VHH binders against Transcription termination factor MTEF1, chloroplastic (MTERF1). Designs and how they scored, part 20

Target 1, 262 residues: Transcription termination factor MTEF1, chloroplastic (MTERF1), of Arabidopsis thaliana (Mouse-ear cress) (q84x53)
Amino acid sequence: AGETSDTGILFREKLIYLQDLNVDPHKALRVNPSLRSAPISSVVSVETLLSSTGLSRPAVGRILDMFPDLLTSDPESEILPVLRFLSNEISISEQDIPKSISRCPRLLISSVDYQLRPALTFLKTLGFVGRDTITSRNTVLLVSNVERTLIPKIEYLEEGLGFTREEVAKMVVRSPALLTYSVDNNLVPKVEFFIEEMRGDVKELKRFPQYFSFSLERKIKPRHRLLKEHGILMPLSEMLKVSDGQFNHWLLELRLRSAERR
Below, E stands for the ipSAE of ESMFold2; O stands for the ipSAE of OpenDDE; V2 stands for 0.75 times the mean of E and O plus 0.25 times the DockQ between their complexes.

## First folded at step 12 (VHH)

Design r6 (framework vhh_7pa5_2; at its last fold request DockQ between E and O 0.11; V2 from the best seeds 0.00; counts 0 for: pae E 15.6 > 2, placed apart)
Fold by OpenDDE, fold request of step 13:
Structure r6 (fold): chain B 262 residues (1-262), chain A 122 residues (1-122)
Amino acid sequence: as target 1 above (262 residues)
Amino acid sequence: QVQLVESGGGMVQPGGSLRLSCAASGFTFDDYYMHWVRRAPGKGPEWVSYISYEGSDKSYADSVKGRFTISRDNAKNTLYLQMNSLKPEDTALYYCARDWEGYRDYKYMDVWGQGTQVTVSS
């Protein structure tokens, strides 16, 4: 009778602890059934390690809520290797480690050997070399599957745009976000619009890969329509990087210049 | 100087729509989660919504879920709140605030705007 009482009490304490971390206990137990039998010390140890990186307690809670499996992970064998990888192989500063984790918590549940390192290796082949190529802002690339996600994007850029591997590599290094965009939902529609409607030269996309960062429906199409109505051609960079006010101003200037030449 | 400035508030009828904006300056905008918080007269602050660094993660209070949409334009350092199907209970001063990691506790929101008034009345 005493042991059952103690177990119940301890379990409740654990739940309270999770709640205090803003971790949903129900979700956690559902996703990570091992949590039920795990001592509270397991949770505390994980929290302690994550906190030691500089993460705030709320951040730690958010991460643990997002990935309940971490609650019963071994800090030394499962979490620490990721941190070391970020520090030693990616050369992320100690100050930026918590930023990296916050931006991409999936890092913590990724295998160094089977995911992170292979991704890094692949990225290096694309030209992501040096200390500042992979930062806390683009660590998401490390958790991307090389064969299923990264390679298809590269292939599309090559085939879709007719660029060489080297050209594509340069593009993605300059604009790493390209590797995060959906081929079907982002790249393809934008390329098609550029070629078919804008009658653009694909070389311009090589020079301005940021094209793919802009909304097709909210920015590219509307501005193009406006330009088309006025019979004006504008480089993509000028068309898209400017504010609406600047765009309108430039449009007016171009119209005036055209009128003066006539 | 780190600053947040809200705009877009006004008076609307029930069922109407408003779009709030929050202009950020003096800091790296995409390094922070951004929040909308509102305060109705005589009531305490109520968290409304947050959006993550690049907008990949969004969350809403139950009271506004399905009606409000949070978004951000990092190139413009601007946070938005599209408010549809407005109700009288949505009447409040709306604040934008920043925090590092999207925690809903006001304690961790270190910078606030002055607020923009939203009034929903017939």
Scores: ipSAE 0.414, ipTM 0.735, lowest interface PAE 1.1, mean pLDDT 92
Fold by ESMFold2, look of step 12:
Structure r6 (fold): chain B 262 residues (1-262), chain A 122 residues (1-122)
Amino acid sequence: as target 1 above (262 residues)
Amino acid sequence: QVQLVESGGGMVQPGGSLRLSCAASGFTFDDYYMHWVRRAPGKGPEWVSYISYEGSDKSYADSVKGRFTISRDNAKNTLYLQMNSLKPEDTALYYCARDWEGYRDYKYMDVWGQGTQVTVSS
């Protein structure tokens, strides 16, 4: 091999560089075999671009260890377009760019044209505009495939639960995390428990989509069981919006209120 | 047109009472938490009270606890604040506001009324 070979001093320098960055060189070479033939200058140019956003060197190392394919990416044609998209089309401030990347490093390996912009365009149709626009806190929505991921979640809420498209749009704009939950592993089991065991009205889920953010086993089931044991009816938001300590306080208040009324 | 319209403010002497109303129109009133917020002269906003969708959960700022009572009538799309034992420090412009998620944070109150003035002085 030449001066870009995987042997000799150039290869050794590349391995030392990766180790200094806290990137596991064995993992990186296994995940990204092209790294063997990549010049070290190419790898350094990726770190340089990421650091220029304000990411610390340890943060850059963690990102590159998570996504070793970035080590052989062309900064100008493959990474910079993502950064410009975040800055210009999402209007994330220079100080918030590194936070957004750290929160969702997958942005850096996503196509602007085939993934990020189509997702943004779709999210805007739901009402993610103006005051409710995508921010550095929820850019993870942009890495979700529109047809395979976002639309099926919207359709489940609309057609599976009987909500109008306008109602679903308001729900997800108010509670964007709703678009991050698995239909099969989160939404369906929680809806089934709510309807079948809690005997709830789906209208409450429209009002309180945060229901889906709570653990079915750790919070929803135990609180329902306790309310049922005491014969207490409580709106879903009041049942779940509070800590366990506040819930126990609420339960005591409701029992005292019932005793005072009688 | 989504609207909240407060009424019932006025001038009273210390120890007096007032009942504020907030008429809602243009939206499904019983889908929202409702709040009262006040702004005294020269001060920032102070959260006063909220009431849940059905009226079953109410909360008050410490400064008004025991003197003010929030209520709502979902059939009339109206929010109320009964204010008793009024003090000069209760002098403020009182607003009602809606909040879909039930946070006690002004950033989440998306529609506000124009306010009704309450003045407590001799």
Scores: ipSAE 0.000, ipTM 0.174, lowest interface PAE 16.0, mean pLDDT 85
ESMFold2 (binder alone), look of step 12: mean pLDDT 87; pTM 0.877
OpenDDE, look of step 12: ipSAE 0.390; ipTM 0.719
ESMFold2, fold request of step 13: ipSAE 0.000, 0.000, 0.000; ipTM 0.149, 0.110, 0.110
ESMFold2 (binder alone), fold request of step 13: mean pLDDT 86, 86, 86; pTM 0.873, 0.875, 0.870
OpenDDE, fold request of step 13: ipSAE 0.032, 0.007; ipTM 0.482, 0.279

## First folded at step 15 (VHH; framework vhh_8dlx_2)

Design ga (from r4 with Y33A Y53H E54S F58N D101G Y102S K106Y; at its last look DockQ between E and O 0.10; V2 from the best seeds 0.00; counts 0 for: pae E 7.1 > 2, placed apart)
Fold by OpenDDE, look of step 15:
Structure ga (fold): chain B 262 residues (1-262), chain A 121 residues (1-121)
Amino acid sequence: as target 1 above (262 residues)
Amino acid sequence: EVQLVESGGGVVQPGRSLRLSCAASGFEFDDYAMHWVRQAPGKGLEWIGYISHSGSTNYNPSLKSLVTISRDDSTNTLYLQMNSLRAEDTAIYYCARDWEGSRDYYYMDVWGKGTLVTVSS
């Protein structure tokens, strides 16, 4: 009778602790049934480790709520290896570790051996080495499925644009975000517009892969239309790298000059 | 710098409506799906819904009748219209960027700081 009462009290304390951490206890128990029998010390140990990286308590709470399995993970055997991987193999600084985790919490629930390291190996074949190595800004690539997510994008660039593997590799290193863009929603429409409407040379996309980082509807199309109306041709980089203010100023100057010649 | 800033929160009475805004900067807003997520005091995150880059919306079934998500790409602003607010709707409301248009938190890589909505009589 005493043991049952004690277990009930301890369980309630654990729930209160989770609530204080802004983790939904019901969701957590549903998603991670092992949490029911886990001592509160297990949860505290995970929190402690995550907090030690520099994460704020609210951030820790959000991460644990997103991935309740972490609540019963072993800090030493399951979480620490990921942190070490980021530090030692990716060379992410201590200051950037919490940023990486906050940006991509899925890192913490990813296997180093089966996901992170294989992804890194693949990315290295594309040229993500040395100065072009993975950073805290693009750690999402480490948790991306190589076969289902990364390779199809590369194949599209090869087949859609007619580039070699080497050329595509150079493109993605120059613009890693390419590997995060939807093929159907972002890459294809932009390519079609460039080829069909802009009558551009596909080789220019190879030289300026950042093309794909710009809004088709808000930047590329409007600016192209304006340039077309004025009979002006310019490189994509010149067209798109400038701010809206700079572009408008430039256009105004062109109009003024044209008026002066009349 | 990539940034999301929520606004429009405050104290409201039950039954009232409220529209929240999320101002996006530092990225091509119209290329991304955007989410609204909330967190009630002492509770976990609750997904509200998202709007795709093309304007298609998907909502949490439990909230579908009470919320409308819209976007203005010309001003890089995301909106959340909430109607018939209840005490249970008290929460910090977050907007988040998604690069794949999925409800999975995995794809939400940028979050705002949130805006507090308090529904009380």
Scores: ipSAE 0.091, ipTM 0.588, lowest interface PAE 2.4, mean pLDDT 90
Fold by ESMFold2, look of step 15:
Structure ga (fold): chain B 262 residues (1-262), chain A 121 residues (1-121)
Amino acid sequence: as target 1 above (262 residues)
Amino acid sequence: EVQLVESGGGVVQPGRSLRLSCAASGFEFDDYAMHWVRQAPGKGLEWIGYISHSGSTNYNPSLKSLVTISRDDSTNTLYLQMNSLRAEDTAIYYCARDWEGSRDYYYMDVWGKGTLVTVSS
């Protein structure tokens, strides 16, 4: 005899519990119909496991609202393996585990055997080892499918830009966010602007892969336009690593010098 | 608290149009690219498109002629206009904030609660 009922006091208690966590129970039931028959004790056990990592109650609520399938997950067989993977195989400290989960909640719905460990193994072949190993700061890389996501990004950098695998590996280890950028929506537009408008040499992107971390519209384009207006050529690193304040100060000095000549 | 709240869903007839809204709060909305994503019953997530912080858009090719994404930074609101709705457009529609310039919806760090759109004949 179970404690699950479709319409009853235990079902209402479940809905109230979800509302107190800021989980939309209407949405959760649509996404995860099994929640209707799940005992409240199972739902509470998921929340309890997540809270035990050091996550705040609002963070737990956000995660469960994003991924309602977690509400009916078995903590010991489906969630705890992820936590053990982060602690034992990634060696993330207990203090940093809640930060890693908050930053990338998708870790919790990812299979260790079919997703996280294969991604880690692949990333190690690129050089994410030793000093450059995966940390709590870049666990988001582990949620990317190797064949459908990581390899196409590597192939774009290798074949689309003409870099060797060794060169690409160094680029992504230096700038791991490269593996999270959409080829079509980030990499391509920034390469096209660099080549066609800035008339840049592709090999400079190899030397300064951080180029792809800067906003095309808010930083790259405006700074290029201002440098072009003043007839100045400078490397990407000098153009982009300077704060807005320092960049504007330097441009103001140049404009004042040109005004003195007039 | 960082928050996204979708609205405007409901039951519509095939062939009609619908406009969804997403109210953003708790962050500098105008600094972020934003996405629309949907999930049909029993299906996986389907990316609809994004709009950059400056208003540039990019769409799922299969939906490009049917949808328009816009933003109003003065009201911190993201919009999805859908035209010529079909039964297959029945889904929960989510807005989401882009993760650190990824422009890949798989990495979005903040999601709304979703709004249900049902297209019935």
Scores: ipSAE 0.014, ipTM 0.468, lowest interface PAE 7.1, mean pLDDT 85
ESMFold2 (binder alone), look of step 15: mean pLDDT 84; pTM 0.850

Design gb (from ga with E28T; at its last look DockQ between E and O 0.11; V2 from the best seeds 0.00; counts 0 for: pae E 11.2 > 2, placed apart)
Fold by ESMFold2, look of step 15:
Structure gb (fold): chain B 262 residues (1-262), chain A 121 residues (1-121)
Amino acid sequence: as target 1 above (262 residues)
Amino acid sequence: EVQLVESGGGVVQPGRSLRLSCAASGFTFDDYAMHWVRQAPGKGLEWIGYISHSGSTNYNPSLKSLVTISRDDSTNTLYLQMNSLRAEDTAIYYCARDWEGSRDYYYMDVWGKGTLVTVSS
């Protein structure tokens, strides 16, 4: 009998195993056809390695459902190098390894030599070193393509907004999420609104890059409109840091005080 | 600064219910899906579930009947309701923000420090 066949009772046992992990077996077979012939022992070895990092079985299942190609990966040659990169080169603690993987499962399907290490090297040139080194909180930057993703974002901040390389480096080190925003779909529209409608100084964006984490339509525009209606000038950080409830309460207080003064 | 702060943990007797809170600041809370994750002493991380920005929930199947995730976008607060608590529910409970930019829906980019729940007599 053959454990590599896609028929018979052994195949049904593989499907039951996947279902027990909460992996959609139809999706997994569609995405990874090699899974049909893979012995169940090979699939179990992948779960075993991932579990050894401290991930619970449900977390492993979620990861395998997102990336079914992992089900046929060789743990020693394809997965373990990523884990060793995280522990040895990023120096993520044993306790934080499962958090890093849960936070960014794409790390597990990324080449250390062709993606992760080149990205780390580039990020170090921006100042992600020492106290500001890459941590488990921002490993998503390591799966970002240097040429197609990271460099264009740096170039927009330098050339499009008139910041020096040193200024941009300080901005992204303080707010790493800035390197995850689309230039065309996030940075540009929000800069345009800030300059044209809010009449803002671009240097404030350098001091408060968190501006780009807020929804243009659901938060920035409505709050600006309300402040403008009441003639209130407010720094971006004060305008955007508070909850909707706190913002609305504060506006009600100002309206009441204004009415009493008339 | 983007921050998540959990609260509501403590010592509770088996069979009781407990509600945990997660206060979010520094970002537009209502634009992000949010997760709850826990870690029992000496064990691995266990995903509890998530709630989308539109309010749709998805739970770890083994916990589905015991937990409810909700959110209040007017106060930037995420909640975890846990019922019929058992000793095995003793853990540090974390909230986390899902990343929705140019990345896959399931990446968690910001985590809280966690709140400890101890279930004991």
Scores: ipSAE 0.000, ipTM 0.261, lowest interface PAE 14.2, mean pLDDT 83
Fold by OpenDDE, look of step 17:
Order: sequence, then structure tokens, then C-alpha cells
Structure gb (fold): chain B 262 residues (1-262), chain A 121 residues (1-121)
Amino acid sequence: as target 1 above (262 residues)
Amino acid sequence: EVQLVESGGGVVQPGRSLRLSCAASGFTFDDYAMHWVRQAPGKGLEWIGYISHSGSTNYNPSLKSLVTISRDDSTNTLYLQMNSLRAEDTAIYYCARDWEGSRDYYYMDVWGKGTLVTVSS
């Protein structure tokens, strides 16, 4: 009778602790059944390690609520390796580690050996070395599957567009976001429009890979239409880097100048 | 840099409406489904809803009548319209990117820092 009472009390304390940490205890227990028998010290140890990175307690709670399995993870063998990887292999500063984790919590539940390091290795082959190395700004690429996500994009750029590996490397280093774009939903439609409708030279895409970061339907097509109507040819960079307001203003000025010359 | 930045939070009175914004940068915004998630003090994360890349929306049934999610792909901005705010709506509101359009936090690979909404008389 006494042991059952103590166990119950300890369990309640654990629940209260989780709530205080902004972790839904019911969800946590459902997702991570091992949490039921785990001592509160396990949770505290994980929190302590995450907090030691500079993460705020609310941020820690958010992450733990997001991934309840972390609550019973071994800090030394499961979490610390990720942190060390970010620090030592990616050379992310101590200040930027918590920012990186907060931005992309998936990093914490990713295997160094099977996900993060292989991704890094692959990215290095694409030119992410030296000054162009992966930083805290591009850590999302480390959680991307190499075979399913990254390689198909590279293949499209090489085989679909006829670019060399060196050219592709230069493009993705200049615009790392290229590696996050859908081939079917982004790259292909935008290339088709550029070549077929805009009658553009594919070489311009090498020089301005940021082309793919702009909305086809909401920015590229509308602006192209306007330019076409006025018989204006403009480089992609000039066409797309400006705000809608700036673009419209520019167009208006052009019209006015044309009218004055008549 | 892939980034999400929430804005529009603040202190509001009960019964009022509030519109939050999430500015996306560093990626092609219109390729991704986008989520709104909130966290009230002392509570876990609560999924609010998402909008697909095509504009289709899905909401938490408990919040469906009170929220509307929209997006402007020309400005890379996600919106959360909240009506008839209550004290229980006090929370940090996050936007998150999701390729799959799933409620699973695993697929939400990029998060904003959040914006605080406080509903108080």
C-alpha cells in the first residue's frame, strides 16, 4: 500500500513538472509510453542539456512537447552527439546552436551517422566547402534525405537542364534554397515558362538561380505579361528582385518617359 | 536563409479580432504548406491549422469557427485571422513550414520564433 502511494505521488510530480515545462503530459505519455516508468530525473537531464545550449525554457518545452521521445532519451548518447556535430563538424557558433535548433527542431531527432553526416558529405560534393560551407542559416539541408530529396534535384539540373556538375555546384552554393524546391512543382514549371514563354536563355538561370525562389503564378508570370505588353526586355534579376511597388513604379516611369518622347 | 518571422501579436481585449502575419524568406513559399501552431502558458503545442500550397485549408475542429488561414504568395506571407478572442487564446503563435501538409511536427522542418498574443480585459 505504501509503495503504490509513493509511486503515485512521484508520477503526479512528474506530470506537474511536464506541465510546468509546457509539455502536454497526456500527449507525451501517449506518444512515449516509456515515460510512464521513467524517473523525473530523466526528463530533468534532457532539459538541463538543452538549456545548456542557451535555449530558453519555453523553447525547450516546445521541443519536448513536439518530440516526446526526447523526454526519455539519453542526453549523452542521443542528444549530445547532435550538438557536437553542429559545433564541431558544421562549426556553428555556441550562440547560433540554439537558434538552429529552435528553427529546425528535427535536428535533435536526426541521426548523426545516418542523416546529418551523410547529408553534409553530400553537400560538400556540391561545393559547400570553405567560405561556402553549411552554416546555421542552411541547417535545414542537413535533415533532407540525400537519395530522395537532394539527388533528384541535382539530377534535374544536370540532366534536365544540361548543366555540368560544376555549374550545378555553383548554382546551389549561390542559392542553397534550390535544394529545397520541388522538381515537379517548382523547377520544371518555372523552367518551362522561362524557355517557352519568356524565350529565355537557360544560361541566365545559371547566373540567376534565385529565379526559382520567386512565385511563378504571382510574380513571374504577371510581371512578364506586363513587360511583354510594353515590349520591354529585362534581365531576370532586375525583373524579380524589386518589390511589386517598385516594379510598378518603374513601369510607370518608363511609360511616362516614352510619352514624353512622343 | 530559410526563415519565418511572425508578427502582429500583442495585447487585445476579449471579443476583439486579430490578424497575425508570418513572413517567409529564403525559400519558395508557394511550394509549401504552412501551419499555424500555438502554445498557451503551461500547455503543450496546439495545432491550429494549415494551408496547402494550392490554398486548401484544414483546421483544428475546436478552432475552426474562430480562425481563418490565408496566404499571399506574391509577398510570401502567411496570415492567421482570429475572431472573438478569449482569454484562453492567450499563447505564443508559431508559423511552420511543412512539405507534406501533415499535422505531424516531424514534417514541420522550419519554425518561426513566434509572436505572443495576450487576451486580457
Scores: ipSAE 0.840, ipTM 0.941, lowest interface PAE 0.6, mean pLDDT 93
ESMFold2 (binder alone), look of step 15: mean pLDDT 84; pTM 0.848
OpenDDE, look of step 15: ipSAE 0.824; ipTM 0.942
ESMFold2, look of step 17: ipSAE 0.000; ipTM 0.376
ESMFold2 (binder alone), look of step 17: mean pLDDT 84; pTM 0.851

Design gc (from ga with H53Y G101D R103S Y106F; at its last look DockQ between E and O 0.47; V2 from the best seeds 0.00; counts 0 for: pae E 10.4 > 2)
Fold by OpenDDE, look of step 15:
Structure gc (fold): chain B 262 residues (1-262), chain A 121 residues (1-121)
Amino acid sequence: as target 1 above (262 residues)
Amino acid sequence: EVQLVESGGGVVQPGRSLRLSCAASGFEFDDYAMHWVRQAPGKGLEWIGYISYSGSTNYNPSLKSLVTISRDDSTNTLYLQMNSLRAEDTAIYYCARDWEDSSDYFYMDVWGKGTLVTVSS
């Protein structure tokens, strides 16, 4: 009778602790049934480790709520290896570790051996080495499926644009975000517009892969339309790197000059 | 700087409707899927739904009948229309950016600061 009462009290304390951490206990128990029998110390140990990286408590709570399995993970055998991987193999600084985790919490639930390291290996073949190594800003690439997500994008760039593997590798290193864009919804439409409407040379995309980082509807199309109306051709980099204000100013100047010649 | 700013929150009576806005800046808004997430007091995060690059939407089944997500790419704004609000809808509402265009998996890498919605009589 005493043991049952004690277990009930401890269980309630655990729930209260989770709530205090802004983790939904009901969701957590549903997603992670092992949490029911896990001592509160297990949860605390995970929080402690995550907090030790520099994460704020709200951030820790958010992460744990997103991935309740972490609540019963072994800090030493399941979480620490990921942190060590980021530090030792990716060379992310201590200051950037919490940023990386906060930006991409999925890192914490990813296998180093089966996901992170293989992804890194693949990315290294694309040239993500040395100064071009993975950083806290693009760790999402480490949790991307190589076969289903990364390779299809590479293949599109090769087959769709006719670039060599080496050329594509250079492109993605220069513009890592390229590997985060949808082929069908982002890359293809932008390529089609460039080739069909802008009558551009595909080689320019190789030289300026950042093209794909710009909004088709908000920047590329509108600016092209304006330039076309004025019969002006310019490189993509010149067209797109300038701010809206700068671009408008430049256009205004062009219009003024044209008026003066009349 | 990449930023998301939610607005439109406040105190509303039960049964009322409310539209929240999320203003995006510092990135190419139309290239990303966007999510709405909420957090009730003392509870965890609850996914509301998302809208893809193409404008397709997917919702939490528990909330589908009560919410509509839309976007205006010309103004870099995400919207959440909520109807027939209840006390249990009281929460901080967040918008979040996702670079995946999939209803099955999402990676939220940018969050707003949230806007509080309080439903009370």
Scores: ipSAE 0.259, ipTM 0.677, lowest interface PAE 2.0, mean pLDDT 90
Fold by ESMFold2, look of step 15:
Structure gc (fold): chain B 262 residues (1-262), chain A 121 residues (1-121)
Amino acid sequence: as target 1 above (262 residues)
Amino acid sequence: EVQLVESGGGVVQPGRSLRLSCAASGFEFDDYAMHWVRQAPGKGLEWIGYISYSGSTNYNPSLKSLVTISRDDSTNTLYLQMNSLRAEDTAIYYCARDWEDSSDYFYMDVWGKGTLVTVSS
């Protein structure tokens, strides 16, 4: 009984469409309230554009569920420019475009002019050019704000460690993940431990920036403690590059040799 | 080959607890942050939380009191402890590897095939 309103039917149709894509419509409406009033044709046009890149429908659904703001994005003015940027300026192949998007869907909600291109320009000044250029595997660096995120990390490496800009640039090109680590939660604690507890030479961090990729609590501290207990001096690369099994085996061999000499 | 394999799913009664495991192989597990994500039948993906390589956790606010993520780097295993399970927790549960260790980014490059949890009354 009662008359069903046309707006109620159209709203239900939109919810069913989202469910068919495996997008949680209640979560999407919570995150993106504008979706309530968006015409279904606008939402369908977003799926159509993403599918045209070669993404499967399940992959499109995952991306849209992860970033519901995309459901109300204008394909021509907000999404297509990102795809063209990846193809033309990053030179990602047609086959690799869907892979890049799947790895970093945040690219799709980033302004080319105000975020992606400024980040690329800055990264080029550090040496991300030629054979060291940005690829589909590290496009996450492009979604980092230059002033708020990238520069503060560079400045910490300069001032905190006493390196020149050129030295830091070489470090980050060799180890791009350095630009993704939190200064306060990763870089600072690891530098403090290296200098204060390990009494290390800061120049070794320049030669082995991969130090920052290893767990402080689960690998760095335990291995340092064991080496110190046995009076062993070891370069960071030798200390950290081997598995726990290989490290413990090598340490056992050294302890056996030490006991034989007594 | 980089792989993640979830296990520990099954049928459980409402109100019970369940621990899921994720076995990692083909990469240095202790150098990566890891995520748990779930998908209920007919629903989209729901991020549960992540754990950094150093053990720091961050959770979906709606699930924070019900779940705990932990890791054992000696066995290359990620865990999800779920308590006070309800019918709405019925889902396929996935683990995923994060390329960068930051709660400000979601960059999950490797996913498992998932394990089904059914909460039935």
Scores: ipSAE 0.005, ipTM 0.308, lowest interface PAE 10.4, mean pLDDT 83
ESMFold2 (binder alone), look of step 15: mean pLDDT 83; pTM 0.841

